# VH-VL binders against p04169, part 10

Target 1, 76 residues: p04169
Amino acid sequence: GLPDGVEDLPKAEDDHAHDYVNDAADTDHARFQEGQLCENCQFWVDYVNGWGYCQHPDFTDVLVRGEGWCSVYAPA
Key: E = the ipSAE of ESMFold2; O = the ipSAE of OpenDDE; V2 = 0.75 times the mean of E and O plus 0.25 times the DockQ between their complexes.

## First folded at step 4 (VH-VL)

Design b13 (framework fv_murlentamab; at its last look DockQ between E and O 0.73; V2 from the best seeds 0.00; counts 0 for: pae E 6.1 > 2)
Fold by ESMFold2, look of step 5:
Structure b13 (fold): chain C 76 residues (1-76), chain A 123 residues (1-123), chain B 106 residues (1-106)
Amino acid sequence: as target 1 above (76 residues)
Amino acid sequence: QVRLVQSGAEVKKPGASVKVSCKASGYTFTSYAIHWVRQAPGQRLEWMGWINAGNGRTKYSQEFQGRVTITRDTSASTAYMELSSLRSEDTAVYYCARDSYDFWSGYSYFDYWGQGTLVTVSS
Amino acid sequence: DIQMTQSPSTLSASVGDRVTITCRASQSISYIAWYQQKPGKAPKLLTYDASSLESGVPSRFSGSGSGTEFTLTISSLQPDDFATYYCQQYNKYPYTFGGGTKVEIK
């Protein structure tokens, strides 16, 4: 679930961690496969307006874009 | 069970090209990247580049840009590395290696390697 | 590029010895792997992420370190351990390897 204080988390910038991008189309990472998005990742918890919370430990301090991607992607 | 089997040794003249194959088995080929790494006699390992076996995207080390081409055939579960404009300094063992999947780090280390292909460039 | 400097270049040891190999990075890093390579064979992964042991690797192998200084330790050298060892960083492209440490029988 969503953590306490999620409403105060800043939105992630590109390169926050693990080669994160706010738009999956912008990645050139070796592990990227077409159709992978934060919003269909195992770590995703939906929040608001296309932003969500990523349960991966290195993203607990930010909101991430549902259309984004990072190199620790795991399918739901 | 994971295996990477490479094509046999090659002897080439300066200026020629070589194409090395890497046949993968024991895992889902299209879910991983394949990296190419070479080792000249008595020298350290040198990373050359990778191919995403699923979507065919590549990245090359700057030192090899313009001379190396990495491709794959998904139906054969095989990656290929072609190096052109060969010089005597390209004499090396060429390895393919699988990028390890890691949910926590998200970065590339190589958990399985091919047996290596010796390419000798001599006149 | 991140330079990886490995020492010693050659190490003579006997079965049962504790062996320590050092790798220094030209800048602070977090992600380093160690490989074992025997003559005519491909490298074999031993440890990753500085201190994690790869599945199936004997527990006498351990990795440690942080920042710019990293070590691979073999707690009690066995006959199968005479080989060359390489470190590799995977923090930034190009991924780079150390120069190697050859562990020879004394």
Scores: ipSAE 0.059, ipTM 0.756, lowest interface PAE 6.1, mean pLDDT 90
Fold by ESMFold2-Fast, scan of step 4:
Structure b13 (fold): chain C 76 residues (1-76), chain A 123 residues (1-123), chain B 106 residues (1-106)
Amino acid sequence: as target 1 above (76 residues)
Amino acid sequence: QVRLVQSGAEVKKPGASVKVSCKASGYTFTSYAIHWVRQAPGQRLEWMGWINAGNGRTKYSQEFQGRVTITRDTSASTAYMELSSLRSEDTAVYYCARDSYDFWSGYSYFDYWGQGTLVTVSS
Amino acid sequence: DIQMTQSPSTLSASVGDRVTITCRASQSISYIAWYQQKPGKAPKLLTYDASSLESGVPSRFSGSGSGTEFTLTISSLQPDDFATYYCQQYNKYPYTFGGGTKVEIK
């Protein structure tokens, strides 16, 4: 679920944590596989307008983009 | 039993290229990445890069100035590391190592290593 | 790049001794592994995530530390433990290793 105060979280910037990118197409990470996106990751909690909350401990202070990716991706 | 078996020692002249192989067995090759690490005589271990054995994506260290290429053959369960424009300073033992992916960091330590391949670059 | 500084470069010890090897990172990190390397052999993983012991590694080996200061301890040195030990950070690319600590017979 969404945390209290989710409406006040800022949008993540590229490289926030774990080689995070707002657009999966921009990653050069070797772990990346085509089709992996924040929005189909097990940590994803949908919120609004293509942005969501990430339950991974290193992303508790930001919203992440559904079309984004990071190196701790795990399929939902 | 997990095993990584590397090709034999190579002697090369400056300016040549060398291609070292690493054959995996005892696990599903495409489920793990393979890293390449070298060690010059009496020096520290130096990370070169890695390949995702499933999709073929690579990441390289900037230290090698675009001279390293890592590939894999999924049917042979073999990874390859090619280093071009060889210098005397490239004389080292080259290791392949299996990725032990750490979920929480999103990065890797190395749980199984090949035996090493000595590459000697001599005039 | 994150620089890993290992000390001492060499130490002489006797069987039964407690041995402590230090690794210092140039930046705060959370993810470090330790390896043992015997002459002519590939490195072998001992610990990861600073303090997690790899399966099959004897319990006399332990890792500890946080931030920039990390240690590998061998509580009671055995003949099989005379080797070179390396730390490795995997907090960020490029992965980097310490310079090594050679544990040799006194």
Scores: ipSAE 0.381, ipTM 0.859, lowest interface PAE 2.7, mean pLDDT 93
Fold by OpenDDE, look of step 5:
Structure b13 (fold): chain C 76 residues (1-76), chain A 123 residues (1-123), chain B 106 residues (1-106)
Amino acid sequence: as target 1 above (76 residues)
Amino acid sequence: QVRLVQSGAEVKKPGASVKVSCKASGYTFTSYAIHWVRQAPGQRLEWMGWINAGNGRTKYSQEFQGRVTITRDTSASTAYMELSSLRSEDTAVYYCARDSYDFWSGYSYFDYWGQGTLVTVSS
Amino acid sequence: DIQMTQSPSTLSASVGDRVTITCRASQSISYIAWYQQKPGKAPKLLTYDASSLESGVPSRFSGSGSGTEFTLTISSLQPDDFATYYCQQYNKYPYTFGGGTKVEIK
């Protein structure tokens, strides 16, 4: 679920961790497959306006974009 | 078991092109990327680029950009590396290698390698 | 590009010796991989996150390090270990390898 204080979290920037990109289309990672997005990742928790909370330890300090992607993507 | 089997040795003249094949078996070909790495005599390994066998996307080292083309045939579970405008400095053993990654870090490494293909460029 | 510098280039040792190979990165990186290569053969993966051993790799091999300095250690050198070892970074394109360390018989 969403943590306390989620409303105070800043939005992740590109390259926050694990080659994260706010737009999956921007990735040049060898692992990426079309259709993979943060919003369909097992770590995703929806929040507000296309942004969500990522339960992966390296993203607990930011909000991530649903249309984003990173190299630790895991299908839900 | 995972295997990558490459095509045989090549001898080419300067200015020619060479196309090396890498046939994969023992795993789902489209689930992994294939990298190409070369090694000139007595030199360090040199990464050339990769292809995502699933979606066909590629990434090339800038050093080879415009001269290297990596392709794949999913029906044949085979990746290809074509290098054009060959020079004597391109004389090397060329390897294909399967991409793998650490689940927690997401970084890619090379877990299985082809046996290598010697490409000799000489006038 | 990230430059990977290995030291030493050549190392003479005897069976049973403790061997340490160093790899220095030109900038801070997260992880590196280590490979073993024997003449006429393809490289063989040993470790992939500085410390995790690939399946089938003897426990006498170990990796460590962080930031810009990484090490591969062979606790007790065996006859099968005489080979050339390479480090590799996969943090940034282009992926780059060290110059290699040849471990030879003293």
Scores: ipSAE 0.741, ipTM 0.919, lowest interface PAE 0.6, mean pLDDT 94
ESMFold2 (binder alone), look of step 5: mean pLDDT 91; pTM 0.935

Design b14 (framework fv_murlentamab; at its last look DockQ between E and O 0.85; V2 from the best seeds 0.00; counts 0 for: pae E 7.8 > 2)
Fold by ESMFold2-Fast, scan of step 4:
Structure b14 (fold): chain C 76 residues (1-76), chain A 123 residues (1-123), chain B 106 residues (1-106)
Amino acid sequence: as target 1 above (76 residues)
Amino acid sequence: QVRLVQSGAEVKKPGASVKVSCKASGYTFTSYAIHWVRQAPGQRLEWMGWINAGNGKTKYSQEFQGRVTITRDTSASTAYMELSSLRSEDTAVYYCARGKYDLWSGYDYFDYWGQGTLVTVSS
Amino acid sequence: DIQMTQSPSTLSASVGDRVTITCRASQSIRYIAWYQQKPGKAPKLLTYDASSLESGVPSRFSGSGSGTEFTLTISSLQPDDFATYYCQQYRSYPWTFGGGTKVEIK
C-alpha cells in the first residue's frame, strides 16, 4: 500500500538509485529486457497520473514513473 | 551441484589477445549472470564486466572498456571473456563467477566461482 | 567509484581465537559481501547483504555493520580459516573489493 505522506513525495530524477530512468526506452543497462517497466514490477504501487510508489528500500523517498525502469526490477 | 569450469593457462606476448572460457553446469545457465574478475599476483580482486546469460547484454568496467569483450553460447552453457592488446600488467588469474541476484540491492554478489585461469603476458 | 579499505592488512592469530576484520567504504552502503581465498584457489562466498550467511558456510563466520564500517568476525578460529579475506561492495558499478586481510598462524 501507499505510505502516509505519499502526496508530499517528489518525483524521482534519472539516476536516483539502481540506474533508475523515468523512461525505460532510455536505458542501455545490461539487465534490461524489453517490456520491463516500473508499473509491471513487483515493488509497484499505483498512485496518480502515471506515477507510483516503489516499495524497494532505496526508493521510499520518491515517486517513480510507471514507464520507468531500474536494475532492481522483478516481475510482478 | 553448481560448477563453473574454466579453460587452461595461457602464455601470450604483448599486443596479443586471449580468450578464456567458463563452462557452467548444475543450474539453468540463462537465469544467471556471469561476471569476470581478475587478480594480478599479490594484488586485490578487480571486476572487469558481466553478461546476462539469457539476453546476452553486457556491461564492462570503464578501465577495460574497448579491450574486453564478453560473450556466451547458450547451447553450450559457456561464457567467454576476450581481452585484447595485452600488456605485461594484464598478467593475472582471471575468474568467472556466477552472479546471484540480490533483489533488495538489485545487483549481484558472487556465489560460485570458476577455478581461475592464469594468463601470463611476457616478451 | 566506491573505495573499500580493509584493516588490518595482516593479522596473526591462534586456533580458538576470536578474529575481527574491518572494511570501510568511502560512502554509505548497505550491500557488502565477504569472501575467503586460500593460496592458489578461487574466492569463496561467506556472507552477503552485510550479515546474511551463505548456505554451507560454518556459523562461526558472521558479518555485521552498516553505513561505512563493516566487520567480518570468526568466533573461534579453526585451522581451515587461515586465509585471506576480502570485502566487496555491490551497491553500485563498478564493484570494488578491499585490499584483503591475511589471517596468519601466530
Scores: ipSAE 0.173, ipTM 0.812, lowest interface PAE 4.1, mean pLDDT 92
Fold by OpenDDE, look of step 5:
Structure b14 (fold): chain C 76 residues (1-76), chain A 123 residues (1-123), chain B 106 residues (1-106)
Amino acid sequence: as target 1 above (76 residues)
Amino acid sequence: QVRLVQSGAEVKKPGASVKVSCKASGYTFTSYAIHWVRQAPGQRLEWMGWINAGNGKTKYSQEFQGRVTITRDTSASTAYMELSSLRSEDTAVYYCARGKYDLWSGYDYFDYWGQGTLVTVSS
Amino acid sequence: DIQMTQSPSTLSASVGDRVTITCRASQSIRYIAWYQQKPGKAPKLLTYDASSLESGVPSRFSGSGSGTEFTLTISSLQPDDFATYYCQQYRSYPWTFGGGTKVEIK
């Protein structure tokens, strides 16, 4: 679920961790597969306006974009 | 059992190219990455790049970008590393290694290695 | 790039000794592997994720550490353990290795 204080979290920048990109279309990562997005990732918790909370330990300090991607993507 | 068998030693002149092969067996080739790592005499191991054996996508160390090409033949369960514009400093043992995916890092550590291929570059 | 500084470069020890090898990362990281290499042979994976022991590796090997300091420990050195050991980070491209620690007979 969403943590307390989620409304105060900043939006993740590209390269925040694990080759994160706010737009999956921007990655040429060797592990990327079409259709993989933060919003369909195992760690995703939807929040507001296309942004969500990622439960992966390296993303607990930011909001991530639903249309984003990173290399620790795991299918839900 | 998992095995990676590399091609034999090579002797090259400066400016030439070398292509090393790595034949995989004992596992589903397309389910893992193949990495290439070299080791010059008395030097530390040096990561060169990797290929996703399934989709053929690659990532290279910036140090070798433009000079190294990693490919694979899924029908032969074989990965290849070609290094061009060879220099004396490229003299090293070149290893292929299977990358085992780490779910937390999103990257690989190397659980199986080829036996290595010595590439000697000399005039 | 993340630099891995390994120490000592050479370590002389006897069978039965407790041996500790240190690896310092230039950044705080989490994903460290350790390898053993013998002359003329490919590296062999010992531990991953800093502290997880690879299947088939003797329990006398253990990895520990966090942040920027990591260690490989051999609780009781055996004759088969004289070799060179390398740490490696796989947190960020390019993957980088330590300079190695040669464990030799005293």
Scores: ipSAE 0.108, ipTM 0.795, lowest interface PAE 2.3, mean pLDDT 93
Fold by ESMFold2, look of step 5:
Structure b14 (fold): chain C 76 residues (1-76), chain A 123 residues (1-123), chain B 106 residues (1-106)
Amino acid sequence: as target 1 above (76 residues)
Amino acid sequence: QVRLVQSGAEVKKPGASVKVSCKASGYTFTSYAIHWVRQAPGQRLEWMGWINAGNGKTKYSQEFQGRVTITRDTSASTAYMELSSLRSEDTAVYYCARGKYDLWSGYDYFDYWGQGTLVTVSS
Amino acid sequence: DIQMTQSPSTLSASVGDRVTITCRASQSIRYIAWYQQKPGKAPKLLTYDASSLESGVPSRFSGSGSGTEFTLTISSLQPDDFATYYCQQYRSYPWTFGGGTKVEIK
């Protein structure tokens, strides 16, 4: 689930970690495949207004966008 | 059981190209990346690039961008690396390696390696 | 680019010695691997994620470290362990290797 204090986490910027982008269409990463999004990733925990919490330890300090992507993507 | 078998040694003149093959067996070829790494005599290993064997997407080291092309043939379970405009400093052993995906980093480390292909560039 | 600096470049040791090889990264990282290479052979993976031992690697090998400093330790050197060892970062492109540490017999 969602951590304590999730309401205080800042929104991630592009390149936060693992080649993260707030819009999956912006990635040039060779691992990317069409249809992959944070919101359908196994690390995704939904929060509010299209933002969620990524359970990967390198994202513990931010919210990520559901339409985003990063190189640690794993399908749910 | 996992095996990567590379094509044989090559001797080339400056300005030529070389294409090295890497035939995979003992695993599902399309489920892993193939990386190419070279080692000049007495020198450290240099990463050149990789191909996603499943979708054919590639990533190249900037040092080799414009001279290296990595391809694959899924029906033959084989990856290829072509290096063009060869010069004497390209003399090295060229390895292919299987990338094992590390979910924590989002990238690969190399769990199985081919035997290496010596490419000698001499005038 | 992340530079990986190994020390020492050459290490002379005897069978039974405890051997420690150091790898320093130019910036803080978490994800490194160690490889062993014998003359004329391909590298062999020993550890990944700094401290995880690859299957089939003898337990006398161990990796440790975090941040910018990482070590590979051989607890009791065996005749089969005389080789060159490389660290490698796989945190960001381009992936880079250390310069190597050659472990030689005294």
Scores: ipSAE 0.013, ipTM 0.720, lowest interface PAE 7.8, mean pLDDT 90
ESMFold2 (binder alone), look of step 5: mean pLDDT 90; pTM 0.934

Design b15 (framework fv_murlentamab)
Fold by ESMFold2-Fast, scan of step 4:
Structure b15 (fold): chain C 76 residues (1-76), chain A 123 residues (1-123), chain B 106 residues (1-106)
Amino acid sequence: as target 1 above (76 residues)
Amino acid sequence: QVRLVQSGAEVKKPGASVKVSCKASGYTFTSYYIHWVRQAPGQRLEWMGWINAGNGKTKYSQEFQGRVTITRDTSASTAYMELSSLRSEDTAVYYCARGKYTFWSGYEYFDYWGQGTLVTVSS
Amino acid sequence: DIQMTQSPSTLSASVGDRVTITCRASQSISYIAWYQQKPGKAPKLLTYDASSLESGVPSRFSGSGSGTEFTLTISSLQPDDFATYYCQQYNSYPWTFGGGTKVEIK
């Protein structure tokens, strides 16, 4: 579930935490595998317009993009 | 079995450069970061930088920025660390180490280490 | 930079003792690893993510803590455990290590 106050969260910038990128195509991280996206990650909670909440402790202050990626990716 | 094997000890004069190698085996080299960490005699471990073995991108500690260069050769599964403008304070054991992360951290601790390379800088 | 302070710098212990080593971070962190180093050898990973035990490491080793204070505990010291122990934070660059705790024979 979505946290209280989700409507007030700002959209994440690239490099917010864990080598986060708003577009998975932009990552050169060694652990990236094609097809991995925030929206198919275990921490993803869908919200609005392709943005969602990430339940990972280091992303609780932002919205992440569904087409994004970070190094703590885990398949849902 | 994962192994990191480093080149042998070096003795250098002040102002010279040294290049240490780290040959990886037992895993997919290009899927991991290789970090370099040094330890001066009786001192703490000090992180120098890393290289993404897959794409060659590097990140250096600010203390070493401008005189450290980390490279890799994917065909040889070998990483290299070159330190220039050597001074006596650079006398240390230099280690390569494989970066490993968990789902929780996303960043690296070091699960396998090379045996270390002693670099002695003296006139 | 996050400073990691270990205490004590040295401790004398006997086989069978419970040994506790402390690591304090200068700011709140979540990600810390512990390493064992014997003279002339590279460090060996013991624990990661504060409390996860590396495979192949004896169960007498355990990590705990959160925020700024972390501990490594050896529940019943064995002869093979006399070594120097280091903590490392990997919460933010640059990675930093503690100053080490030498566990020596009493």
Scores: ipSAE 0.012, ipTM 0.716, lowest interface PAE 8.5, mean pLDDT 90

Design b16 (framework fv_murlentamab)
Fold by ESMFold2-Fast, scan of step 4:
Structure b16 (fold): chain C 76 residues (1-76), chain A 123 residues (1-123), chain B 106 residues (1-106)
Amino acid sequence: as target 1 above (76 residues)
Amino acid sequence: QVRLVQSGAEVKKPGASVKVSCKASGYTFTSYWIHWVRQAPGQRLEWMGWINAGNGNTKYSQEFQGRVTITRDTSASTAYMELSSLRSEDTAVYYCAREKYDFWSGYSYFDYWGQGTLVTVSS
Amino acid sequence: DIQMTQSPSTLSASVGDRVTITCRASQSISYIAWYQQKPGKAPKLLTYDASSLESGVPSRFSGSGSGTEFTLTISSLQPDDFATYYCQQYHKYPWTFGGGTKVEIK
């Protein structure tokens, strides 16, 4: 679920944690695989207009972009 | 009442560096992102990068990575863009622009722009 | 990078005309803004998120479109509207702009 105060969270910046990028196409990380996106990750909670909350402990202070990616991506 | 005021025109030799300033007023500087966008004569606008004025984090366009450095001074409410190893192709008007992300609407856009700084690179 | 192709590059029009300019993205996008730029001046925001009109912008300006094709329409051209117009996507980094459409007096 979405936390209380989600509307006050700032959007994540590239390199926030775990080699995070706002656009998966920008990553050169060796562990990236085609089709991996924040919006299809186990930690994703959709919020508004392409941004969502990430339940991973290192991202609870920001919103992440649905088309983003990070190295702790976990598929279904 | 929001204003972004940039430093004056610069003329530089190839190989030099230029540092352009963008002084913000009329809002809480540290609550917004500042972007830098350039426009060569008769050409399209070209995004260079951004800085989060609050924490100082930056992102640069791949085209400018390694040559551009964006910084800010929170006490002066001023953002800076430094471009090194100048070439004649870097002759352009350089703009700073404020990014507004309206969380409730989900929109991210440039709501205010500086007046622009002409940088001319010639031998 | 998402390529933004804008057409036409130049358009001649008269006061009172309906003017439409088009912006095509190389892939489907959700976030696009339109800017007006007059000679020697900084760009000015007109619309964002494809169709939302910025506060203080006259209602004769409107944005529309989705996916890969977007338009900016000026319903009744005024003397102040002779300018160059640019679209911009902010769906993916790097943010990219169209090549511009210059609206000239006929």
Scores: ipSAE 0.006, ipTM 0.609, lowest interface PAE 14.6, mean pLDDT 86

Design b17 (framework fv_murlentamab)
Fold by ESMFold2-Fast, scan of step 4:
Structure b17 (fold): chain C 76 residues (1-76), chain A 123 residues (1-123), chain B 106 residues (1-106)
Amino acid sequence: as target 1 above (76 residues)
Amino acid sequence: QVRLVQSGAEVKKPGASVKVSCKASGYTFTSYAIHWVRQAPGQRLEWMGWINAGNGNRKYSQEFQGRVTITRDTSASTAYMELSSLRSEDTAVYYCARSKYDYWSGWSYFDYWGQGTLVTVSS
Amino acid sequence: DIQMTQSPSTLSASVGDRVTITCRASQSISYIAWYQQKPGKAPKLLTYDASSLESGVPSRFSGSGSGTEFTLTISSLQPDDFATYYCQQYRSYPWTFGGGTKVEIK
């Protein structure tokens, strides 16, 4: 679930943590595999308008984009 | 046996450039990242940037952007760090350090280090 | 940039003592690494991801903490442990290190 105060979280910027990008197409990371997105990651909790909460400890202070990606991606 | 061997000490004048090498052995070079970290006398460690040895993706600390260039040669298993427009404040020991992919943290901490290269900038 | 503040900057200890070194981050982070550096040598990795012990590092070293407060503990100080210790964060670029804690002979 969504944490209390989720409505006050700012949207993540590129490089927030773990080579995060708001658009998976922007990454050239060696670990990236086509089709990996924040929205199909095990840490994703859907919120609103294509943005969600990430339960990974390094993303608890931001909203992440569903079409984004980071180097600690784990399939749901 | 993993080893990172750096080039020897350099003495440079202000305004010059220096290029330090870091030759890797004992592992698959292209499966790891190489970072550059410096330490001025009596100062803290300072991260400069990194390169993915496999795909060449690189990232620099904002403080060094415009002056630092990190490259690698996969056939020689060697990484390079070139720092331009040298100032006396750039006098430091420069280290290369290896990072492996960690599932939770990516390429973030350094399991093997080179011996260091002292770069002295003086007139 | 995330600022890493270590305390104390210097501590004096005797062989057999329990030593605790603290690292405070300027914003919440999940993971840090700890390094040992002896004079004239490169740093050596001790712990990573806050509490994971690097292979080959003696079990007397342990890391703990979360959020903004992290610690490195040496349960029974040995002669080989007199060195300077540094913490490092890797939540966001640029990676940053603490100012160091020098562990000296009492």
Scores: ipSAE 0.008, ipTM 0.699, lowest interface PAE 8.5, mean pLDDT 89

Design b18 (framework fv_murlentamab)
Fold by ESMFold2-Fast, scan of step 4:
Structure b18 (fold): chain C 76 residues (1-76), chain A 122 residues (1-122), chain B 106 residues (1-106)
Amino acid sequence: as target 1 above (76 residues)
Amino acid sequence: QVRLVQSGAEVKKPGASVKVSCKASGYTFTSYAIHWVRQAPGQRLEWMGWINAGSGKTKYSQEFQGRVTITRDTSASTAYMELSSLRSEDTAVYYCARESPYRWGGYYFDYWGQGTLVTVSS
Amino acid sequence: DIQMTQSPSTLSASVGDRVTITCRASSSVSYIAWYQQKPGKAPKLLTYDASSLESGVPSRFSGSGSGTEFTLTISSLQPDDFATYYCQQYRSYPYTFGGGTKVEIK
């Protein structure tokens, strides 16, 4: 679930943690596999307008983009 | 059992290239990344780069960018690390290591090859 | 790059001693791993995610810490534990290791 105060979280910038990118198409990371997106990651909690909360400890202070990706991606 | 077996020791002259192999067994090779880490005599472990065994995509440490090439052969379940323009400072034991299955904190190295000593001397 | 500073560089201990090794990161990291390396051998994973013990590793090994300060403790040193120990951060690239702590026979 969504944490208290989710409305006040800023949107993540590229490189926030774990080579995060707001657009999976922008990553040149070797772990990336076609089709992996924040929105189909096990840490994803949908929120609003294509942005969501990430339950991973290194992303609790930001909103992540559903079309984004990071190197600790794990399939839902 | 998961096992990574590396090629044998190499002696090279300055300016040469060396290619070290790392043969994986006991797991689905294409499902894990393989990292390369070296250790000069009496020095710390130094991360060089890694390869996604499935896709073949690589990422290198900036220090080695331009001199290191990591490749893999999926049919042989083998990863390779080639280092060019060898210097005496490249004398080290070179290790391959398998990336852990995903955990909260990201990826650590759960299995290591036995190491390959590369000696660079005239 | 995140620098990992390990201390002490060398410590002398006897079988049965409690041994504590420290690792400090130059910036906050969420997690580290600890490895044991014996002469002529590859490193072996001991702990990961700061405090999780790898399967098959004796319970006398434990990791703790958060932020920038981490420790590895061996509660009752055994003959098989004389080795060099390394910490590693895997929060960001490039992955970096500590300088190592050599645990020697006293």
Scores: ipSAE 0.030, ipTM 0.745, lowest interface PAE 7.1, mean pLDDT 89

